# Ledger of designs, part 17: VHH binders against Protein STRICTOSIDINE SYNTHASE-LIKE 2 (SSL2)

Target 1, 353 residues: Protein STRICTOSIDINE SYNTHASE-LIKE 2 (SSL2), of Arabidopsis thaliana (Mouse-ear cress) (q9slg8)
Amino acid sequence: EGPKHGGESMLTVQIPDFRLIPTTGALGPESFVFDFFGDGPYTGLSDGRIVKWLANESRWIDFAVTTSAREGCEGPHEHQRTEHVCGRPLGLAFDKSTGDLYIADAYMGLLKVGPTGGVATQVLPRELNEALRFTNSLDINPRTGVVYFTDSSSVYQRRNYIGAMMSGDKTGRLMKYDNTKQVTTLLSNLAFVNGVALSQNGDYLLVVETAMCRILRYWLNETSVKSQSHDNYEIFAEGLPGFPDNIKRSPRGGFWVGLNTKHSKLTKFAMSNAWLGRAALGLPVDWMKVHSVWARYNGNGMAVRLSEDSGVILEVFEGKNENKWISISEVEEKDGTLWVGSVNTPFAGMYKI

## First folded at step 4 (VHH)

Design y30 (from z01 with W53G W105Y; framework vhh_7z1x_3)
Fold by ESMFold2-Fast, scan of step 4:
Structure y30 (fold): chain B 353 residues (1-353), chain A 122 residues (1-122)
Amino acid sequence: as target 1 above (353 residues)
Amino acid sequence: QVQLVETGGGLVQPGGSLRLSCTASGFTFDDYAMNWVRQAPGKGLEWLSGISGNSGSISYADSVKGRFTISRDNAKNTLYLQMNSLQPDDTAVYFCAKDSYYDFYSGYLDYWGQGTQVTVSS
């Protein structure tokens, strides 16, 4: 018998010894993708670059950039100060039919670049792209080419994401972009929507709602039956041991979920008392800096693999040894290897299972 | 050991035809999708066509649709690409590639043949 959500887990927490792979002078390999030819991984960095790992040379190469306006983007400075000009690529997915890499950029919206790389271009018409404020994650249906993507907040940009978390913001959206060149909103009123992953057969999406510490399942199959009592979605997972970030399908079945910060007594208290965050935002305090300092000393990155049908936890690991993993954003599994990323680290992790 | 061996390449004049074959060994052939990929001189890899394990799903890149036909013979562990109306731009090394999955939608290419040269000239 396996463990249940909200129930007692009988699983042993692993603490893997990751090989750390430094990221070429920038932070935050948050998401990983392999191309259809099995090469990579590709990852986005804090300075607006997308880099590709060459395993045969054990080095990263520059593959793409979010914009041609690169002055002041690279080099030794706080990239958070320039990411609104330089871009901050977060989610990545390949369209297998074209070889194009689609990019969810926190400031520039939905971008794409051809299979040989270079300067990315905006996918959406200007008016639609201007309606996006914090594009975070995406996945592509390889049968249809439909792009599913999340926008975490209509009020807060990435540089002030703590404001979204503390204020109780619920302006997040799940959207699709299809061959009609139209954007359709599938779900709205989400609290810091983050990761999105398509099921292997394309039947549903799993959607991470970070501020609610839960994952929703949104069914894509239309039925002619009018007996549905809500918006064609259900809670897939809740009561997770940390704040869920990105979600990726596992080739061994189920889904890997990066848990940015493991819950503590303080975070549980704050979640039970949402008014505290709103009150705190009224103070003349830089909460982004406060959070950064707190996370540096108290952060615990974690990940879980959830079963495909019921969302029960099948595997769990923590990266907290020697304070190397303050947070974990994503786990990408390929050929018995886990690639682990964080928005805040100057390295990627690699672990052979 | 997984092995893929391509044959049937060569020199052909514009408008001509060639049939490529790929013989597979070291895995259960009908449990996996198979793909054709090419690389033209000085260019990157281009996916051309995929076929599911039971031939129930087939897809083509726009550049070859209507001119190339993919097929497989599971009893012989062999993949084929029939190429018609060849153009100088079809000059490339053609690779047979095994998918990591039963269909070509959900996987990636995990094993490759050595390739066979196709030259369209004169």
Scores: ipSAE 0.421, ipTM 0.775, lowest interface PAE 3.2, mean pLDDT 86

Design y31 (from z01 with W53G D99G S100P; framework vhh_7z1x_3)
Fold by ESMFold2-Fast, scan of step 4:
Structure y31 (fold): chain B 353 residues (1-353), chain A 122 residues (1-122)
Amino acid sequence: as target 1 above (353 residues)
Amino acid sequence: QVQLVETGGGLVQPGGSLRLSCTASGFTFDDYAMNWVRQAPGKGLEWLSGISGNSGSISYADSVKGRFTISRDNAKNTLYLQMNSLQPDDTAVYFCAKGPYYDFWSGYLDYWGQGTQVTVSS
């Protein structure tokens, strides 16, 4: 007989009963991290705050802010109108060596705040930081201190991300910031690059390309390149059941991927006919509002755990729209608990597995 | 039962050296990242160094980089910290700590030793 390691069996889709944890007057706990001592999680919100969960007190505390210029940032207004001055923190990662929290901010670029919190500062020199338009995700190599991060588009900002998706924009980049204080572009011409995660041993990066519904593996060791193409990457996963967003390493092995929008007949038709999106952008229509209305009634968040070696789906769960999960951006797993976030919800989810 | 036991602490003069050891039991030692953390009197915890299960990944805090060296002997289930050029502000209780996974960016330490006192004075 052939090898008995097995292929993929049929998986049961879980529909978790999430404990919903409201955020402190703002939307969008998109990314979660725990500090080196296991405290948290920390998450970034639509008003430019980073908050920390205190489990013993069942409350969020304010930990950091993206900028000191905060007049008009907090409160019940539409935060998307003030994100360009208040910031919009998306990706988070701790540098274990310093205790510093690094922040991928959609408008302010790569930021950093010390272990006691406070006002974050820009990491990159002004000229390099101004070349970033939509910084989205990051991860840090704990051995080297190298920061890997994504910029989703050089044309479209977060407030107009539907334009990037509809136009077939391929200006996304994967970059690194190293101990020589230099920025290097590792991959370019990406279609809405989003999540990035370092492998357990530091040998490769998984990079989410949202508009192509795929995940790329970028090898960091030259001797580990398995492709004969001029690019140092291969397709790790494709044909996912929704648009992949953030990616996080699972302590049980493999990677959790948030799937922002589950595929429908409409989205499959649009993906097969890319010219339609480009034609539609020529119309005087606010596509961000159209998408928001569509997502409210048709959006359904999902997440998958992919295997380390082959990107095979090991676990699947759905958040239901009737339970207000119109999208899922990230799943962070700690001590048998899943923390689930979305860029558009006023709450975080908790689920014990 | 997971157990971590630190030894090798003591009194040393400024500029001196000490080697700390941590003996592990109750788990497969080489499957987990190991760390050194210290706590000076009246201060919080400070992470110093971490090492992956196979010694392939090693990191140091800036305060000890170039002076301290972490290593492990998986055959003996023992973690080491070689401390050189000791300064009075290195006075602290030194803890050996285990991560819950192979790599040390799992974000938390799940088991801690009792600590060993290092005093740098004269």
Scores: ipSAE 0.000, ipTM 0.364, lowest interface PAE 10.8, mean pLDDT 84

Design y32 (from z01 with W53G K98R L109F; framework vhh_7z1x_3)
Fold by ESMFold2-Fast, scan of step 4:
Structure y32 (fold): chain B 353 residues (1-353), chain A 122 residues (1-122)
Amino acid sequence: as target 1 above (353 residues)
Amino acid sequence: QVQLVETGGGLVQPGGSLRLSCTASGFTFDDYAMNWVRQAPGKGLEWLSGISGNSGSISYADSVKGRFTISRDNAKNTLYLQMNSLQPDDTAVYFCARDSYYDFWSGYFDYWGQGTQVTVSS
């Protein structure tokens, strides 16, 4: 018998020796998807490109771009300065019924591109797309074609995400886009909502609420209601050892969750004293730069695999302790291989289990 | 050895019907979801329909809903696609594909047939 939330007592923390795969000229392979033919992975980069891995050739190819207006987007510069024009693709998912790749772009909103790639186009009408400020993650129900997606803040854009975290912003939303071309808000007032993943059978969504260090379960089918509220949602996991980012189903059961940074005494103190962030934002200090320096020396990326039914931790691993994995955004598992991504690295990680 | 063999392709006039068959060998057929995929000239692959191992779950791409019907006969290790109200843009090579999973929800296609040509033209 063990404690319901104490799976770590039965676990060995693994430190895999990842094969590092450079993304050539851009940062931040944050999310990975494979197409329904088993090819890929595909990933989005800091300069607005979506690239595809060709395993047989051991190289990336350029698959798609967020916009045709590409002047000044590629090449050696700080892409954070141009990402509001060039796009910053974060979440990716394929629609099985069309073969289209859907893209959650931090500045451009919901985009899609056909199965042969090229220039992506906006999915939503202009008015609805302009109401999206920080689109982050998505997943598609392969049976219905419904797109579920998150918008992390209606106040803060990605280039000022530390402002969202420090201010206690709760303007995040979980939304769906369906075959009637309608957008429905499923959950609102979320504190930096991030990853979203459908269950294996499509009966619920897991939704990452990064600023609260928790994962919510939103039930899609009335017959599957196990809500702790009248809104058909409940807490799936909380008290995680770091800030959760993206979430992906594991083919071995359960869900992989990337943890952006492992908790330290400082981060635990800040979480317990929410007023500190709000007070600090009143000072004439570049908190994005301060956080970048702090994370460089104190960041330690982790990932956990949570059980399907109860969110109990089944596996844990940490990134290599050489300032190479200061954060982990996502773990995508396919055919005995873990693909590991981070918004902060010029490489993807690959590990064969 | 896993083998998937498609038959039943050919030339058909617009508005016509055609039935494709896929015979499977080298594995336990009812343990796997099966799919139909097509590739039109000069275009990429398009998934059309999937059926679970026991036929309990069936799904269709929007482009073929109401016109195509997927079915299987596990005793004969055979997958079928009944195609009605065919249009010129249905012209493609049609592939039978085995899903890596019992349900077609989260699998990928691990084995493919060689394809059968369907041409819709007067």
Scores: ipSAE 0.014, ipTM 0.515, lowest interface PAE 8.4, mean pLDDT 84

Design y33 (framework vhh_7z1x_3)
Fold by ESMFold2-Fast, scan of step 4:
Structure y33 (fold): chain B 353 residues (1-353), chain A 123 residues (1-123)
Amino acid sequence: as target 1 above (353 residues)
Amino acid sequence: QVQLVETGGGLVQPGGSLRLSCTASGFTFDDYAMNWVRQAPGKGLEWLSGISGNSGSISYADSVKGRFTISRDNAKNTLYLQMNSLQPDDTAVYFCAKDSGYYDFWSGYLDYWGQGTQVTVSS
């Protein structure tokens, strides 16, 4: 096991062959999923659509929508103004047993759509779904059908996520929805919980806490643990070089973690002084707009592949020059190709390794 | 090269039984989970059952649970599906498919498929 570091050189993925694929009319292919039969990827967009890539035709097709109430959702406008009506699909996962696509939507909660697509429907009872304020990521255990999902804040919605970060909000939750149609909260008091990924053996979850720049390991396997306690988690990785976003298993072993943007002196100072963010929120300033301008010029997206056993950085993906990403939300690896996405870009990246 | 070849399909009456076999070559068979998938006329693909490389993990779709049994013989590089109490709606092309991932957790996608074998359940 080597020392942890996020440097260049032998650990940096060397990708000379890449293609940027526009999402045509919408932003934010944040998460990618392939169906069980190997088709796709599927991704969610800023206008509430889920689209599917047809490799044989080199084009996207519309697969699903978050809601039937579509008036004013598509076309050339600022989608942040309409995402609370149109939906904003973030996390995606297929249920192997049914072929259903499950969707973590930032405003609509936990949704699903059948294998042929169409209009998605709410998975949870209305009361429970309405208690979700910022559903972000999910993964499904293919042996059990259990859906694990995150809700980033019970106070802040996606359109004001900077408020969650700056205030030191710790209302994030990790939850499960099982075959008995019950929702169980597994972890609470999380600081902007984000990505979640099931281990290869299905015995633990990795859970991203974006605001603390760390990843937790939550143990699920009751056969190795007679009962699960409120302390049934440990730090898997910490001190990451940026803000971790989505997390996905790599078919070469370990986990790809999107790091939305690398740390700066300002972000490190702010994280060490939580009072500063709370004080700043008292000022009559649109911090979402300030952040968007800052990110446009100072954003530096990267991703790391962590080892399965200890969370040691094995590989670093970082764009430079014409290949520079202002932010990276996810890396999904399939058949020697890295699919790279961001909540803030009008394109997906396809990198052949 | 990876190759999967299914055999054992045919015409059977309702309530009958069939045993499907899938012979694999071109990869280390016991390192990978294997799956059975079917496609009924005019319908999409339906996953039926999966088995890990060491047979330590086995799962079934609810539509076949209790009627179908998946097994493997790693020494012969062969996957089996024992189908009992067959019904007309079991009529489909049955495919053997290799998991893309590791043998002890068959999560992922199917990367190599056989050509399929036809099973027809009719009087």
Scores: ipSAE 0.011, ipTM 0.502, lowest interface PAE 9.4, mean pLDDT 84

Design y34 (framework vhh_7z1x_3)
Fold by ESMFold2-Fast, scan of step 4:
Structure y34 (fold): chain B 353 residues (1-353), chain A 121 residues (1-121)
Amino acid sequence: as target 1 above (353 residues)
Amino acid sequence: QVQLVETGGGLVQPGGSLRLSCTASGFTFDDYAMNWVRQAPGKGLEWLSGISGNSGSISYADSVKGRFTISRDNAKNTLYLQMNSLQPDDTAVYFCAKDYYDFWSGYLDYWGQGTQVTVSS
């Protein structure tokens, strides 16, 4: 325990009364983005659609799709069985200069679609895109157009992410795609890298390492930590009360972090004994199904707002509303409103501060 | 309250020039990035240019780069757009818009009423 983490018992844990906004026919508004003009939010769903919220009409419209080959994608079925064909859009960010929406898709890699929507296209050449297995989050520098993005594993796809968590997989990468149309790996050997966010002044990236329950700071400027050592990064936050997912700048300062699963005695024991997960994977058991059942009864979604300089917890809230929030993936704050998403819910949450 | 008022629009012939001005009030002007955005008839919004509070960072959309110049006078709380080599496709309502913060907010929070620019012979 240090000043970096604040202390859970010192903070007033909020339990907001969210307005729930159902997503039509699909799950998992995991990430939210507003376009440069303030419209939206836009969010990606389990069936490969990206939808846009029209506040004046209180409804979602279909904005984009990950692919034109959409037979069997929509409608009532287990989307995890078809998401490798239909796409599963996760991270979203707009390029201000073009109006293009960039999409981190769990199966299709880095995609983009123009400002009027439609069918998204792959950004990277086929060879580079085939090296991406689980593209998860992205952020764009609005001054330069540089895209920073994460790939959570080179071994496990999203439909088997429990395998990545249980095996101690460390094949995650933080990468950039720049104006020279080159991909550069900034960090490798990450344990289920997930959310990524630029600092407000563009000096550093925060990158979420879910399986280690920590957030790393990667410095982008020449006066950074890199000039003091060969390492380009430092630990920004650790010992979080749950598994961190997506990370977003708060306009009130600092960063919101969605926490997928609140820690229990069982999860802490499993993390302290990594050999148990590896041994369990040798059994003929569908661990994705086991985890899904466990999370239904034991899951509790949380979010924290971390200070910009030191990663100290400034605010905490929990989704304790009759198991509706078994996980929280992201909190997007805009104009005094919190938009809350989860990969596991058929709705988004809205709360006015 | 926050107000943004655009002036300088009008009818101009192809190849001509116009200078738009935006006068701001109700906030500390030099703390915020300012932007020019347009909307052509029957089309969506198009971002054109942005300038940080201290003028240290300036960006342009590819469609106007080399033809349009953004500038600001913080002492007068005024934003400018110098438009040269105007084309019929530049016909639009032009809006002055305030960034939520200096240059990293990624969205616009206040808009002027717009000024009409028509490029036609």
Scores: ipSAE 0.067, ipTM 0.592, lowest interface PAE 7.7, mean pLDDT 85

Design y35 (from z01 with Q1E T7S T23A L48V W53G S59K A61P Q87R D89E F95Y W112R Q117L; framework vhh_ozoralizumab_d1)
Fold by ESMFold2-Fast, scan of step 4:
Structure y35 (fold): chain B 353 residues (1-353), chain A 122 residues (1-122)
Amino acid sequence: as target 1 above (353 residues)
Amino acid sequence: EVQLVESGGGLVQPGGSLRLSCAASGFTFDDYAMNWVRQAPGKGLEWVSGISGNSGSIKYPDSVKGRFTISRDNAKNTLYLQMNSLRPEDTAVYYCAKDSYYDFWSGYLDYRGQGTLVTVSS
């Protein structure tokens, strides 16, 4: 088993005073990536746009869109109503060899767009792309060009993700797409698999299993003692203080993990009694709406930096109502700056260390 | 502290060759991947080539593959780009760039040099 984090209460919890950077008319800068030249960050939004930050001009520019069919996608409406047509870009990563931006889109699967932006195109063959239902996160091995990506559920789409969480869905998968145009499933039967990050040396992947509140380590290096195991994976961290979302390497060592919502008595009770969620889904109630109302009043985003050796919490911070963080999806650290994102906010956060 | 100084640019006719050099200082050169990037007039930055700290991994985009060769001399803290069969579309300012991560080729660049102009014209 991986390490338990219940005893980490001695760490000083930081409450950073983030500079809030409003997104351009849309919600949910969930993931951040910088291009090969260090420019950006780029982020995906609720209306299907990918935008790029221009630090010298302190503004976002439109970089890419998930589809050319964009009628009704932009503007001040409930984007959840149109995201199945407009796309919902979640994970982002650059292939430095081509300059292409790869996009994990919640509805359109694995997409890519060239270095000058524009309209993205589907990467996978039609049959394989049709087998994807909720593509969430990706990372690219810069040496090989192999794309590692997650699909959170084969049953539930992003617009009904509370259904996946409440039902105890275990149809999540970790997959790879390589230069031979082959897709290989590396892990299956995962409970809402989410973030994925390649280790610094390319020896392993860390894979977030949100519904289990744990992180798995999948070994890629054949010389590793763990890669010699029959299952080729282990628990890296568990018992995290909230629901883990995205995971990113820190240049100061270890991995930043966004925790979508800090645990409460209700979430701990629900996790211990999975039958309650299944029973509740039988009621004629819009649980997505119930959750959004509950999160507005009770949500508290958090992030932790885990050690790469043992998964021990090295650093922690929380959002407060004053910081307007009801959830945190990702922390991207670049050149002494933390970029913080959430699927639920109309802004990104920036904090200089 | 970190310094990257490019040299070797100039005017060359189509089909010609140039060798660019980049002198690095202020960091442990062999611990970092190094890259060449270019910017044509009125265009964005384009990645040209990359090389890992130990030269074990080298990559090129299709636009320059077979024509350009990246190399490094860690004893001299110097990065090179040998450019052959130059085309008018190779006209650009060429920059030497350091990867931001220690002993890993991350794709995040934390420093670029001043650049050296390469003009390919008759």
Scores: ipSAE 0.000, ipTM 0.179, lowest interface PAE 18.0, mean pLDDT 83

Design y36 (from z01, 16 letters changed; framework vhh_brivekimig_d4)
Fold by ESMFold2-Fast, scan of step 4:
Structure y36 (fold): chain B 353 residues (1-353), chain A 122 residues (1-122)
Amino acid sequence: as target 1 above (353 residues)
Amino acid sequence: EVQLVESGGGVVQPGGSLRLSCAASGFTFDDYAMNWVRQAPGKGPEWVSGISGNSGSILYADSVKGRFTISRDNSKNTLYLQMNSLRPEDTALYYCAKDSYYDFWSGYLDYSSQGTLVTVSS
């Protein structure tokens, strides 16, 4: 009697046969961006480099670095030990008006480099940049040049992100940097804020709150504001099958969301009871290493494409059966090709639709 | 598949005018926003102007606003850029680009590597 819940009866989970493109010498192509000529993708790596894919030569070239102080950064070692010096570029976006590449770096804050590459420089004044601890994602309004960016925690750095998740940390922020050279905090008290994406018309931002497994919609235009929220935001999607990471507009409509790790009943219970995680963090255990080992054997990366209007899941895929994709951070769709990245893999994936 | 063929480039004196055209094929033209992008010698690419599929939304870069006019003829699958009051700094290769969406908020463009050269000098 009457319409029930919309079913998943027609939704098929795909397991694509990805072409794997090694990022030789470094791991973690977490985010992808193409330049105004459609060249690329560009991606950031564990050793502080931003590299560009040359499709005609089937190879990566070095495009930019986060810092000029590069001793000990490259080569076959654990880059997590040096990323606080070398940088760890995560989010990337081009400013259409200038051709500059903006970089959200996990340790160095908001950076930019000119269209020919080279050594990146800090965007923000020193005092504002020092207030950033874990800069993660960004997007740029192509009309206004306004940079929207996230800082996942003011307490935990990337090397200790499991601590942010386990402790119930809610110090994440969504901020903007505009043409008046001002930083404005749009949202605060977020639980591991991560991906951010502008809507097609520039009317709103979608903001990923990883630790809550939800996506928020923040309205930028007052005439489009929903009266239910004092901060001009609402829940766009929740109850996702995994932890959402990065979010990108699909040229076929809607948004691709990388899902880092599938929900488990244990981790969901632990995160809803922050005191348990805080108690565990008091033990002399390297939880980052414990999680890394667990994820290696139990992790399964997923991605979903969400409807632009309602946040309904339109498409789902999972990483390969061989457990190569222990996590997925981002899906970037360009010219009928999906580029798939993860902070944890020494390769990018390419799949033609 | 997708083909974009630019034309109309040339050499003009400062203060002159030029009209660029882009003939599109291989996709449903009126379903996509179209853009003009330029690259000056030794510089990176710069977005110039964009127009939505129904011409309801039109935007310009500050550097060209008031001097350039973008338009489209969906019956001919053709995009235009009317350039007036040309300056030496307008010298560039101009590219026609298909947006991923009906408007230009996508941030991603598909364009020809051909381009058409505009040189503003005496």
Scores: ipSAE 0.000, ipTM 0.188, lowest interface PAE 18.1, mean pLDDT 82

